VHH binders against Salicylate/benzoate carboxyl methyltransferase (BSMT1). Designs and how they scored, part 48

Target 1, 379 residues: Salicylate/benzoate carboxyl methyltransferase (BSMT1), of Arabidopsis thaliana (Mouse-ear cress) (q6xmi3)
Amino acid sequence: MDPRFINTIPSLRYDDDKCDDEYAFVKALCMSGGDGANSYSANSRLQKKVLSMAKPVLVRNTEEMMMNLDFPTYIKVAELGCSSGQNSFLAIFEIINTINVLCQHVNKNSPEIDCCLNDLPENDFNTTFKFVPFFNKELMITNKSSCFVYGAPGSFYSRLFSRNSLHLIHSSYALHWLSKVPEKLENNKGNLYITSSSPQSAYKAYLNQFQKDFTMFLRLRSEEIVSNGRMVLTFIGRNTLNDPLYRDCCHFWTLLSNSLRDLVFEGLVSESKLDAFNMPFYDPNVQELKEVIQKEGSFEINELESHGFDLGHYYEEDDFEAGRNEANGIRAVSEPMLIAHFGEEIIDTLFDKYAYHVTQHANCRNKTTVSLVVSLTKK
Below, E stands for the ipSAE of ESMFold2; O stands for the ipSAE of OpenDDE; V2 stands for 0.75 times the mean of E and O plus 0.25 times the DockQ between their complexes.

## First folded at step 16 (VHH)

Design t4 (from q7 with Y102W; framework vhh_5c3l_4; at its last look DockQ between E and O 0.01; V2 from the best seeds 0.00; counts 0 for: pae E 22.0 > 2, placed apart)
Fold by ESMFold2, look of step 16:
Structure t4 (fold): chain B 379 residues (1-379), chain A 125 residues (1-125)
Amino acid sequence: as target 1 above (379 residues)
Amino acid sequence: QVQLQESGGGLVQPGGSLRLSCAASGFTFDEYAMSWVRQAPGKGLEVVSAISGSGGSTYYADSVKGRFTISRDNAKNTLYLQMNSLKPEDTAVYYCAKGPEWRNRWYQLGEFDYRGPGTQVTVSS
């Protein structure tokens, strides 16, 4: 399976005076049975938090790209593994705003901008495309500009764009998804992913698959990005530890494994079904990212940052709200795989168990999970 | 040549406060992330806090969140750590650390290419 961040109907009412996200167009795009105030889903809040972590890197690299390319009159940008609805436009808005502000500052005409939104063909592009005229209307109001929006359906583990055509690529919380479950994976019974008790061969299998996938990604993008073009990529990653198997008790796949084990104990899920379920996922550390990038050789690293990671606390939420928020976020990305393997009937119960487990373990002190933000320049 | 010099350590009672400073020279200070790293007696190194080159992004270890505040003054090439509500467990040598030579304005957790000689912080009743 090759899941992306999946759209959900907003689950929480959004009050714009509590927002740590300053994206002006978000208010017009977020509605959920509301009173004229913006509406907001837990998945959308997670993606805004992730973008806030990456925003300074994205802005700096956008500015440096424009200066180093001597203010081209045409710019092509891509969002790889885009979400649907409002989330497809979050990073694109920041890029366009940055370009326009910089051009005004240095008294240059703003370029025409093509924005390519990439996801798998099964993604609901039509929902996103219905927002394009609205997005351009808001962009004209805020920036006196507009952009051209295109879909680019396909896997980012294949070619997506013509050679030497892209100036800037952004991708957030997509590249930790592997192209497939690792081939040499020893069965890790009862667990969806690496745990501290897993055999070292399980780590090697996951690392090997990540190395192949990310190397392929870099090579493919290097054919498509212009010289001195840039990428800004954000991963779910982990801290550098001596034990590459270590994942703490608060790791989301460990919590999901525990939740499924509860259902096995209650007779709602088959033990053999659980034992056969593995996540096509890898959370790299800084050294593993650097090694792949340097070995592949097409890109120079500009920045590489680690940021704290908390799936459930978007604002000043308490532990019970955070538990439900995390459950909603993990459900959004995993539900299609879970339905395909276990059936639809257990999903509500499963994520009630998940939310409960988060509240029991929310005080885990050894965080091995971070967001890694990396920016690259094409040589 | 990179130079980092910590100051402001000393002996303090539990519940007290200290402010650490780190004077930096020999590199373009605002283009590098900086961090505070500590080593308690008989323990390994622990990253206490980190700050991006601009000061816009920060990291804190869970053991110090809400008690310690990292900051930087890029005009004075100085890194700071305000340490409040100190506990005996905070007793350590505290090091100022510079991020790698890359054009990396954001902190890299657990990685640095230079550190100072350190300053001793002792929290004793």
Scores: ipSAE 0.000, ipTM 0.115, lowest interface PAE 22.0, mean pLDDT 78
Fold by OpenDDE, look of step 16:
Structure t4 (fold): chain B 379 residues (1-379), chain A 125 residues (1-125)
Amino acid sequence: as target 1 above (379 residues)
Amino acid sequence: QVQLQESGGGLVQPGGSLRLSCAASGFTFDEYAMSWVRQAPGKGLEVVSAISGSGGSTYYADSVKGRFTISRDNAKNTLYLQMNSLKPEDTAVYYCAKGPEWRNRWYQLGEFDYRGPGTQVTVSS
């Protein structure tokens, strides 16, 4: 026996009896509702910024769409994965404004516009629809066009609209969410997502699920969008081509994993529960996106852009506040799933840990996370 | 092969301070909880402090709470123990110890698969 061996104390096994439905928490995939401090609506500044970054692409594609369709008198637009809050209307505003400006320039009448806001049925649509009166007022001030807002509850991995009924689809920070946790995800214990210590099989599993989901998405949308219709899609992605397992130290899921591990260390979370929790998420790179689109074949890629991504440090000089803000942002997008799996009692502590970890990595300069903006034309 | 090497021990007067370091190699450092354990003359091994793999959680024995601080630099594969307000009762050989897994829990304190050769800390007037 190696004299360096010290006393082995038997591990107190947490009674794991309740994990009967593997990945049941995926059903809880939604953003935090309401307008409270932890709500998505209150913690979606980053998403707003991303929308601003994608605006030029959106404007160009909207203009080109209108021209290619010979300035139709009716346009139907869909916002897929709209979540909750006022951000749901930002893209729609831009689209409408673009159309109006263009029509004025060419001395044509602005079309009537139907706007469909889509998300899962569990989404807090009520919070979003409360903004519709305000939205309409703003439109009346700036535009002569009539816009009608509808809800479209359902997964965008299913049929949502009638055939050849849509002209323009916008989706921001939604399609990186998978329809389910990947199959055959093995040996990724202690990690809720891909890390450098993950097996190659984990990466392949996630990529495979992404390919399936995104292919399905494209197929479905191809049925719903008119010829020469457009899609503008924004993903969380990665800027790594050579090492598919590599995520920087500040990756939000890595930080969350570390936080959960801390809770396991403290005896607040069981190891088995942690091992059973994997994110239904994938951050593709540019090549992976292109491949899926090309293989599916229903759309032509107009533009594909990559933009730097920073969750925590945009607005505050104080590291602590920055950490907290980032924690709140991640909480807003992950809390429902976490509660479903781990329970509500640990959530505050968990995100305190998260905030702490953010502050510890404040100097991380090599971020792998990016926003990918892709514009597509229906063939 | 797992290697742990302590440093920073020595003779110090009561009320003084020492900083211990432990250099780790041969394993993925951030995947394991680490601990400082000590053995005083004629006494058994005592867990002094422990830290999670990520460093976000720490444990301290009651005897050292408020005086000792455990930390780690995962980029440098190094474990630290800042010891302040040292007392004669703190005299011991201090060992850096590796847990069996990153999932080492507070209630499993004392479970180690490896420890270093130790460094002597003597607190005397």
Scores: ipSAE 0.636, ipTM 0.871, lowest interface PAE 0.7, mean pLDDT 88
ESMFold2 (binder alone), look of step 16: mean pLDDT 83; pTM 0.856

Design t5 (from q7 with Q108K E111Q; framework vhh_5c3l_4; at its last look DockQ between E and O 0.39; V2 from the best seeds 0.00; counts 0 for: pae E 4.2 > 2)
Fold by ESMFold2, look of step 16:
Structure t5 (fold): chain B 379 residues (1-379), chain A 125 residues (1-125)
Amino acid sequence: as target 1 above (379 residues)
Amino acid sequence: QVQLQESGGGLVQPGGSLRLSCAASGFTFDEYAMSWVRQAPGKGLEVVSAISGSGGSTYYADSVKGRFTISRDNAKNTLYLQMNSLKPEDTAVYYCAKGPEYRNRWYKLGQFDYRGPGTQVTVSS
């Protein structure tokens, strides 16, 4: 296909009656079917809900950053763990809007803004980059501005940016991913993560790996953020007494474990293969976050909030569609690891089992989870 | 101490129905595959049906497919076997059996860690 279609967007508006998107490129993506389209749509709704929950903290820290840096004419922001598609821009849009509104109030020119989108090198950055003209068109309509977009491939457990170059870092639902599966992990037979029947040694191994990873993350970012620059981070977390991740029926890794056990029963997955697979994931509580940040020492905590996160809003669909949508969402984040360990052949069957289990646990979809929002200032 | 207690057996006319239940205790029920095995007079053990720990996958012997339905209620720690269109050949002692944690197709060889005392099913003719 000819890339010129992106540059002729106004002429394509007359083609649109079956999609609320008025741009031909985005309309073509809306018309696509299959697991990819469903996974993309479900993930998009979750990311929007997470941003809405964290938005007051993000706005406040963006405003305070601009004031404390005395309205610089150039701002570099980073989205760490950006994933792919148009949702990579959700937080960046809020940041730019906040800056433009503030600059208008104080009669200053808006800065030039570089937006760096980080994920692993295997990420589909090209799908995201195809949205840049659309994103800048929306910015021109809403804010009379635009921004420059760059990719920054690499692990956020390594250096990603030159020293003292970033003003604001945002990351949402990414830092619960560990750099690796914890070492010395006791065999947690048939379970991918911590459950109520897991040995305490498994919990301690996961906590230890998180402490190492988050300490390294903070240290690396402290070299890259300017003095008085800021970070806003959102985690999947837990409360000390009411963490739903220890409930058998409402934990997404528990449902995936059950699905894999079904495949072992059917002879599609070996017992030893299942026992060797563990999620490189950790859900911290507030005290665990505070301890790492304070011990590392490069940042001051501005806010640290715990929120109940209601998943029921986007389950207005029938039970079958809701189960499929959750399965597609979990598939989107876990499939590369699952393929690497189990092979591609079982993945469709696995997520059919997952969707079935969501249907069997329909009352669990109305329960809340915990999200932690933390904002930091570089000392 | 693992305990399995079957109930629901009895005498039934050919073509009739029975529902077997098995109350389980002493282990985390939903972590284990469960099965119904039977022993006809003078015969060895035969795996009739099996179900995964989650309930998401089932197995049936060819001789009972379409007539028997296995299910479990993990909230009540109970295993069930609905037996329809019963035949004289179904006459046996039926045992509720707990498999190892999980195994690749373990139920086809009658492998299990524990079984209950059994319940007699007699289809008269």
Scores: ipSAE 0.268, ipTM 0.745, lowest interface PAE 4.2, mean pLDDT 79
Fold by OpenDDE, look of step 16:
Structure t5 (fold): chain B 379 residues (1-379), chain A 125 residues (1-125)
Amino acid sequence: as target 1 above (379 residues)
Amino acid sequence: QVQLQESGGGLVQPGGSLRLSCAASGFTFDEYAMSWVRQAPGKGLEVVSAISGSGGSTYYADSVKGRFTISRDNAKNTLYLQMNSLKPEDTAVYYCAKGPEYRNRWYKLGQFDYRGPGTQVTVSS
C-alpha cells in the first residue's frame, strides 16, 4: 500500500430528495422577463450584434423572396423564439425596410405585412408588446407598408401556423435550444453540457436529440411556408469538426459547470442536483446542420455562414466588468431553469462565481463557439 | 498513478515568506479539490487550506487566514501556497493533498486519498 494513501472518510451523502421529475426544469425554459437589470431585454447586446451580423443574409433572402413570389400584396412573417425586448423587432424592421426599398426601386406597391412573434407561453410577451407602438411609429416614418403585429405562443417544435400561410421565417439564437434533455445521457456527471471529459455517448445523445428536433422543426415549417418562401435561421454553433467533445475553456456552459462545482465544494449545492442538471442545448457544426436539412429534404440551402463569436470581452476595459456583463448575459438565458432546479437562493452566488471564472479566462483564445447563419428556400 | 510532489519549503525567519508548489500527475487535476495539510512536531495533521477543482472556491484555517493564499494552475497541474508573515507556530511538514473527485463526493475538509512526501517549513529566529 502506498504510504501516501490516507483513509478517505466516507463523504456525508446528503439525501437529496429525489425530484420526481428528473427534468422538470426544462419546462422553465424561457428568458428572464421584465426590464430589470437581470432581464433578457437588458442583457441581450450579444444577440443584437448577432442580428447585425446576419443582416446581409436576411436582406438578400428577403429581396429574392419578393422577386420569386412576383411581389405579392400580402406577406406573413414569423419571428420564432422572439424572447422579450426590443430585439424582437430588429429583424422585422430589416425585413420591412428591405421590402419597402425593393418595391420602390421596381415601382411596385409595398405589401401589407403580418408579423407573428413566437415564443413559449411562459415568455414575457408583455414586455415585447409594449414596444409595438414605438415600432409602428418608426415604420410610419420610413415605410409605406402596413405592418400588423401578433403573438404566437407555443413551441416551435409544434404547429404554429396554418398550412401555406407563411412567406418568411426568421429565428435567431433560439433553435439551439432542444425540446428536452437528451435521452440516454449517461456518465456526464458534474457537467451541464458536453466537455472534453464527457463520454462519446453524451455527444451522440445530444446530436441525436438535435437531429430529431431540428428535423421536426423543418417538417413543421415546410407545412406552414409557401413554396419559394424562405427561412433565415441563426444558431449558436461550433467550429470544431474533428473532436465533437471539444469545447474551449471559455465555453459558457463549462464556466457555469465550474461555478456550480464551486458551490458544491462550498456545500451550497448537492452533487446529486448537479448531476441531474443537463442543458437542453446543442451547438451544431456546419456539417451537422447541413446533414439534417438535406436529409429532411423540404428545403434548399441558399447560404450557410459561420461567424466568430465573442460573449463579452470586446466592450469593457475592465476585466471585472466584462466578467459581470457576460455573467449577466448567461444569467438572462439560463436563470429560470436554474431556479427551477436549484432554487433561487444560490443564483446570485452562482453568477458571482461565473463572473469570477470569466475573468480567469480573459485571455482565452481560439474560441470554439460560432454563430451559424443559414438561409433556406421551401421547395 | 497519482503523484504529488511538494517544493519550496525551507528555513525562514519570523515574518518571512515562502511559496510552496505541488506538482501533480496521474489524474485529471482540475476535477479534484486540492489541499495543503501540515503536521507540526508532536501534533496531528491539520488542514491549512483547500481549493476547489476550478479554483473558484477556497478554504483557510483560522490560524492562517489573511496570511496564506492557496492557488492553482490547472494548465500546469500545479498547486501553490503563498505563505506570508510566517510564525514559529507555522513550523511543520507541509503536504499537498488530493481531495475526492467532485463528481462522486462532497468535499470534506481533511478528506484526501493521496498526499505528497511533504516539504519542511521551519520558522525560526
Scores: ipSAE 0.653, ipTM 0.874, lowest interface PAE 0.7, mean pLDDT 88
ESMFold2 (binder alone), look of step 16: mean pLDDT 86; pTM 0.881

Design t6 (from q7, 13 letters changed; framework vhh_7d4b_2; at its last look DockQ between E and O 0.01; V2 from the best seeds 0.00; counts 0 for: pae E 15.6 > 2, placed apart)
Fold by OpenDDE, look of step 16:
Structure t6 (fold): chain B 379 residues (1-379), chain A 125 residues (1-125)
Amino acid sequence: as target 1 above (379 residues)
Amino acid sequence: QVQLVESGGGVVQPGRSLRLSCAASGFTFDEYAMGWYRQAPGKQRELVAAISGSGGSTYYADSVKGRFTISRDNSKNTMYLQMNSLKPEDTAVYYCAKGPEYRNRWYQLGEFDYWGQGTQVTVSS
């Protein structure tokens, strides 16, 4: 028995566990559910403001859609990334109201409307659907149109609807979330996202992932939307064109990174865990957004607007309260992912740190964050 | 090149206050934790206070808790040590120290990578 065959069982270093952990938190990409103090529904004021800001674009595109489609008797609307709460109904209400007003002006009957609310399966749809009775009541008072509300669970980076079934798509503050953390994201230690200290490779990785995801999104929607149908999409974006790495000191991910670093300093969070955590997020500028749309080619850009929006300055008289409110807002959108990676034990402390940092930057005037509103017509 | 320059030292009577400053250059200041050490004659250098890169977390030695406050202004690349209720036992050369980026309690592990020249603080009646 020749002793040479010591079968060096390659120690299957289950390095595979590292890869699964890297993306595990992406599966937890959902907003905080319920109606509690830390819920998305209770902490989505910013999103509401953004909806108000985008309202004129939404109204115009809704009207034009109706006219171009010669006032159809049936309309299907999709709200993509509806999260939990009442904000989704605000947009839908505006759409329906616009349609009704227009139909009245031209002496046409209002269409029947199907409204599909889309988000990931893990989203708290129940909280959202609890508002449907109220929504219907309001519609009955103001409108003659019948609206039916449905859920559409799934990623908007997958097929959600039948071919040529949708007339109007609305999505607000959802599409800046990527389908996954970018690949080949290296040497971005201590940062959750892009900062001025990040390598250029990090920026490229994020941009590439965004391009892939948004291209896929456009392709998928092009199959689902009828000709001359429309999309109104709102992104978190950036206004910097010259330095793609630049984020202002008050950027919400920068503040969160700083907060986590504080916890590392205190020994509450491991450095390795922090280094392994990156946000599946991208904030495009106008040019990047336009390029993806043009390259994909299925849609015509009607409007593309950039709006300055102060994510942090709730003009609250009390800096501390303002800081806490902002912290709660960021918590509502990030907590599930953070818990999945860091555990729930550090979350309260983390957002205390976040609130502190917000207050320290109360005078930050050079914000790079903007809201991008784009309206598209299906060719 | 990394430079740390301490200032604000001097001679004061017991019970008085003194504010030390450390001007930093040659590195991205807000990415690194900083600290103050002191060395009295015939004694070992000891940690006085430490602060995270963002300034959101601080550490104090028991001997100075409640009396000393460490802070930083990242816009000015400067760290401070406000010393109140000074005692003769606080007499020492105070050193500004730079940590190795954001690390877990680097100050406790002695993993500093750069020191200033120090500033003399003397508390005497």
Scores: ipSAE 0.783, ipTM 0.931, lowest interface PAE 0.6, mean pLDDT 89
Fold by ESMFold2, look of step 16:
Structure t6 (fold): chain B 379 residues (1-379), chain A 125 residues (1-125)
Amino acid sequence: as target 1 above (379 residues)
Amino acid sequence: QVQLVESGGGVVQPGRSLRLSCAASGFTFDEYAMGWYRQAPGKQRELVAAISGSGGSTYYADSVKGRFTISRDNSKNTMYLQMNSLKPEDTAVYYCAKGPEYRNRWYQLGEFDYWGQGTQVTVSS
């Protein structure tokens, strides 16, 4: 899933009982939008661009997995942090196609394949499941095969699958979301995330939370993946080593912060309420990923690549239209968290401010960002 | 800078054994796959054997399977090739090669990015 460009119509809002639990903000990231709009088409194009960037790594690791396991007759694959609808199948299709092409090339029977689609329980799996017959029809046409599709509801910061059952895991643009807001952010008042004006203590708090979360993720997946099974993970990341406060892709949280500050100036939001609000997000660099993986110890790194990446942003002729479209995209990702913290009354006004700020920062809107692609083998 | 120094080559009769060593420096040895290539006179270089950074995954060319064994000692930054049951067609210069970072996969020509000077192995009666 891409939370920044997803056209999400939440199937459920956060309950009061769930408002402050560890996973409340992760739920907002995974909620389905249902039926299509212009933003749904744009999100589909973005996910295809991200997959295209990571595809060489995904294909190589799928082939090597099959060869190292000596062409098993049964394969279980998982997509962690899937979206809703047909986008849930993008990487799965590439995996299945790779397996079938390889098997034909080496004259082996293709395996039966279980495809497990993971997201939070609030995700609209039923919209995705409506596409299963059409997906399998396409597989029969292109590959003379089919697969079994299952939903796996839950946070990927918990156990999701039985022990030693998965052969291949894919996750794209999901693991930058933290399990919770980092502790000890008292010195980062007025900022939703790390900015150039943030203290080093804010960076350390976010890094510490990422280290805990990604370590937990690796350990949990290591219990679920078979020996010599593989993972391919794609992160929003950064290249900068010497300035831990610089963010290659921080503009959207900066614009949201500026919009909230406008509401504070106008008396619609209290300053203390703004200062208490933080995004549960982290964009690692390659060294930070390498250190967590090596320290956790369950996986050997096959590939670790850094790519300059256009986030798939479309430049519109009308600045107002561009501002409104980006505001709608960020609203879809962030609104449940914003309602839980600030209340519903201010949300329309907030995103009017956001749309305005997008028009004033057009050069930041078109920024190229960094993506990290990591492939791992379970020892 | 990266340095790879081969040793252990020589002239032997068919059916005998040799052990090649490759001393490595200038990089974090256990993070890289390592390999042995060979080149006979007038022929192209070929990958003979490869080993992952941890030593957990190996590759052998069909022509040497069951006769050659690759190994590494990461505490000594050294890779080895034990060559048993040598044949005249094994005559070549053998090169130690540094491979890609963190590779546990099928190794192909062109994935190795640094080479030693080579050591001659001659199998002759």
Scores: ipSAE 0.000, ipTM 0.235, lowest interface PAE 15.6, mean pLDDT 78
ESMFold2 (binder alone), look of step 16: mean pLDDT 83; pTM 0.847

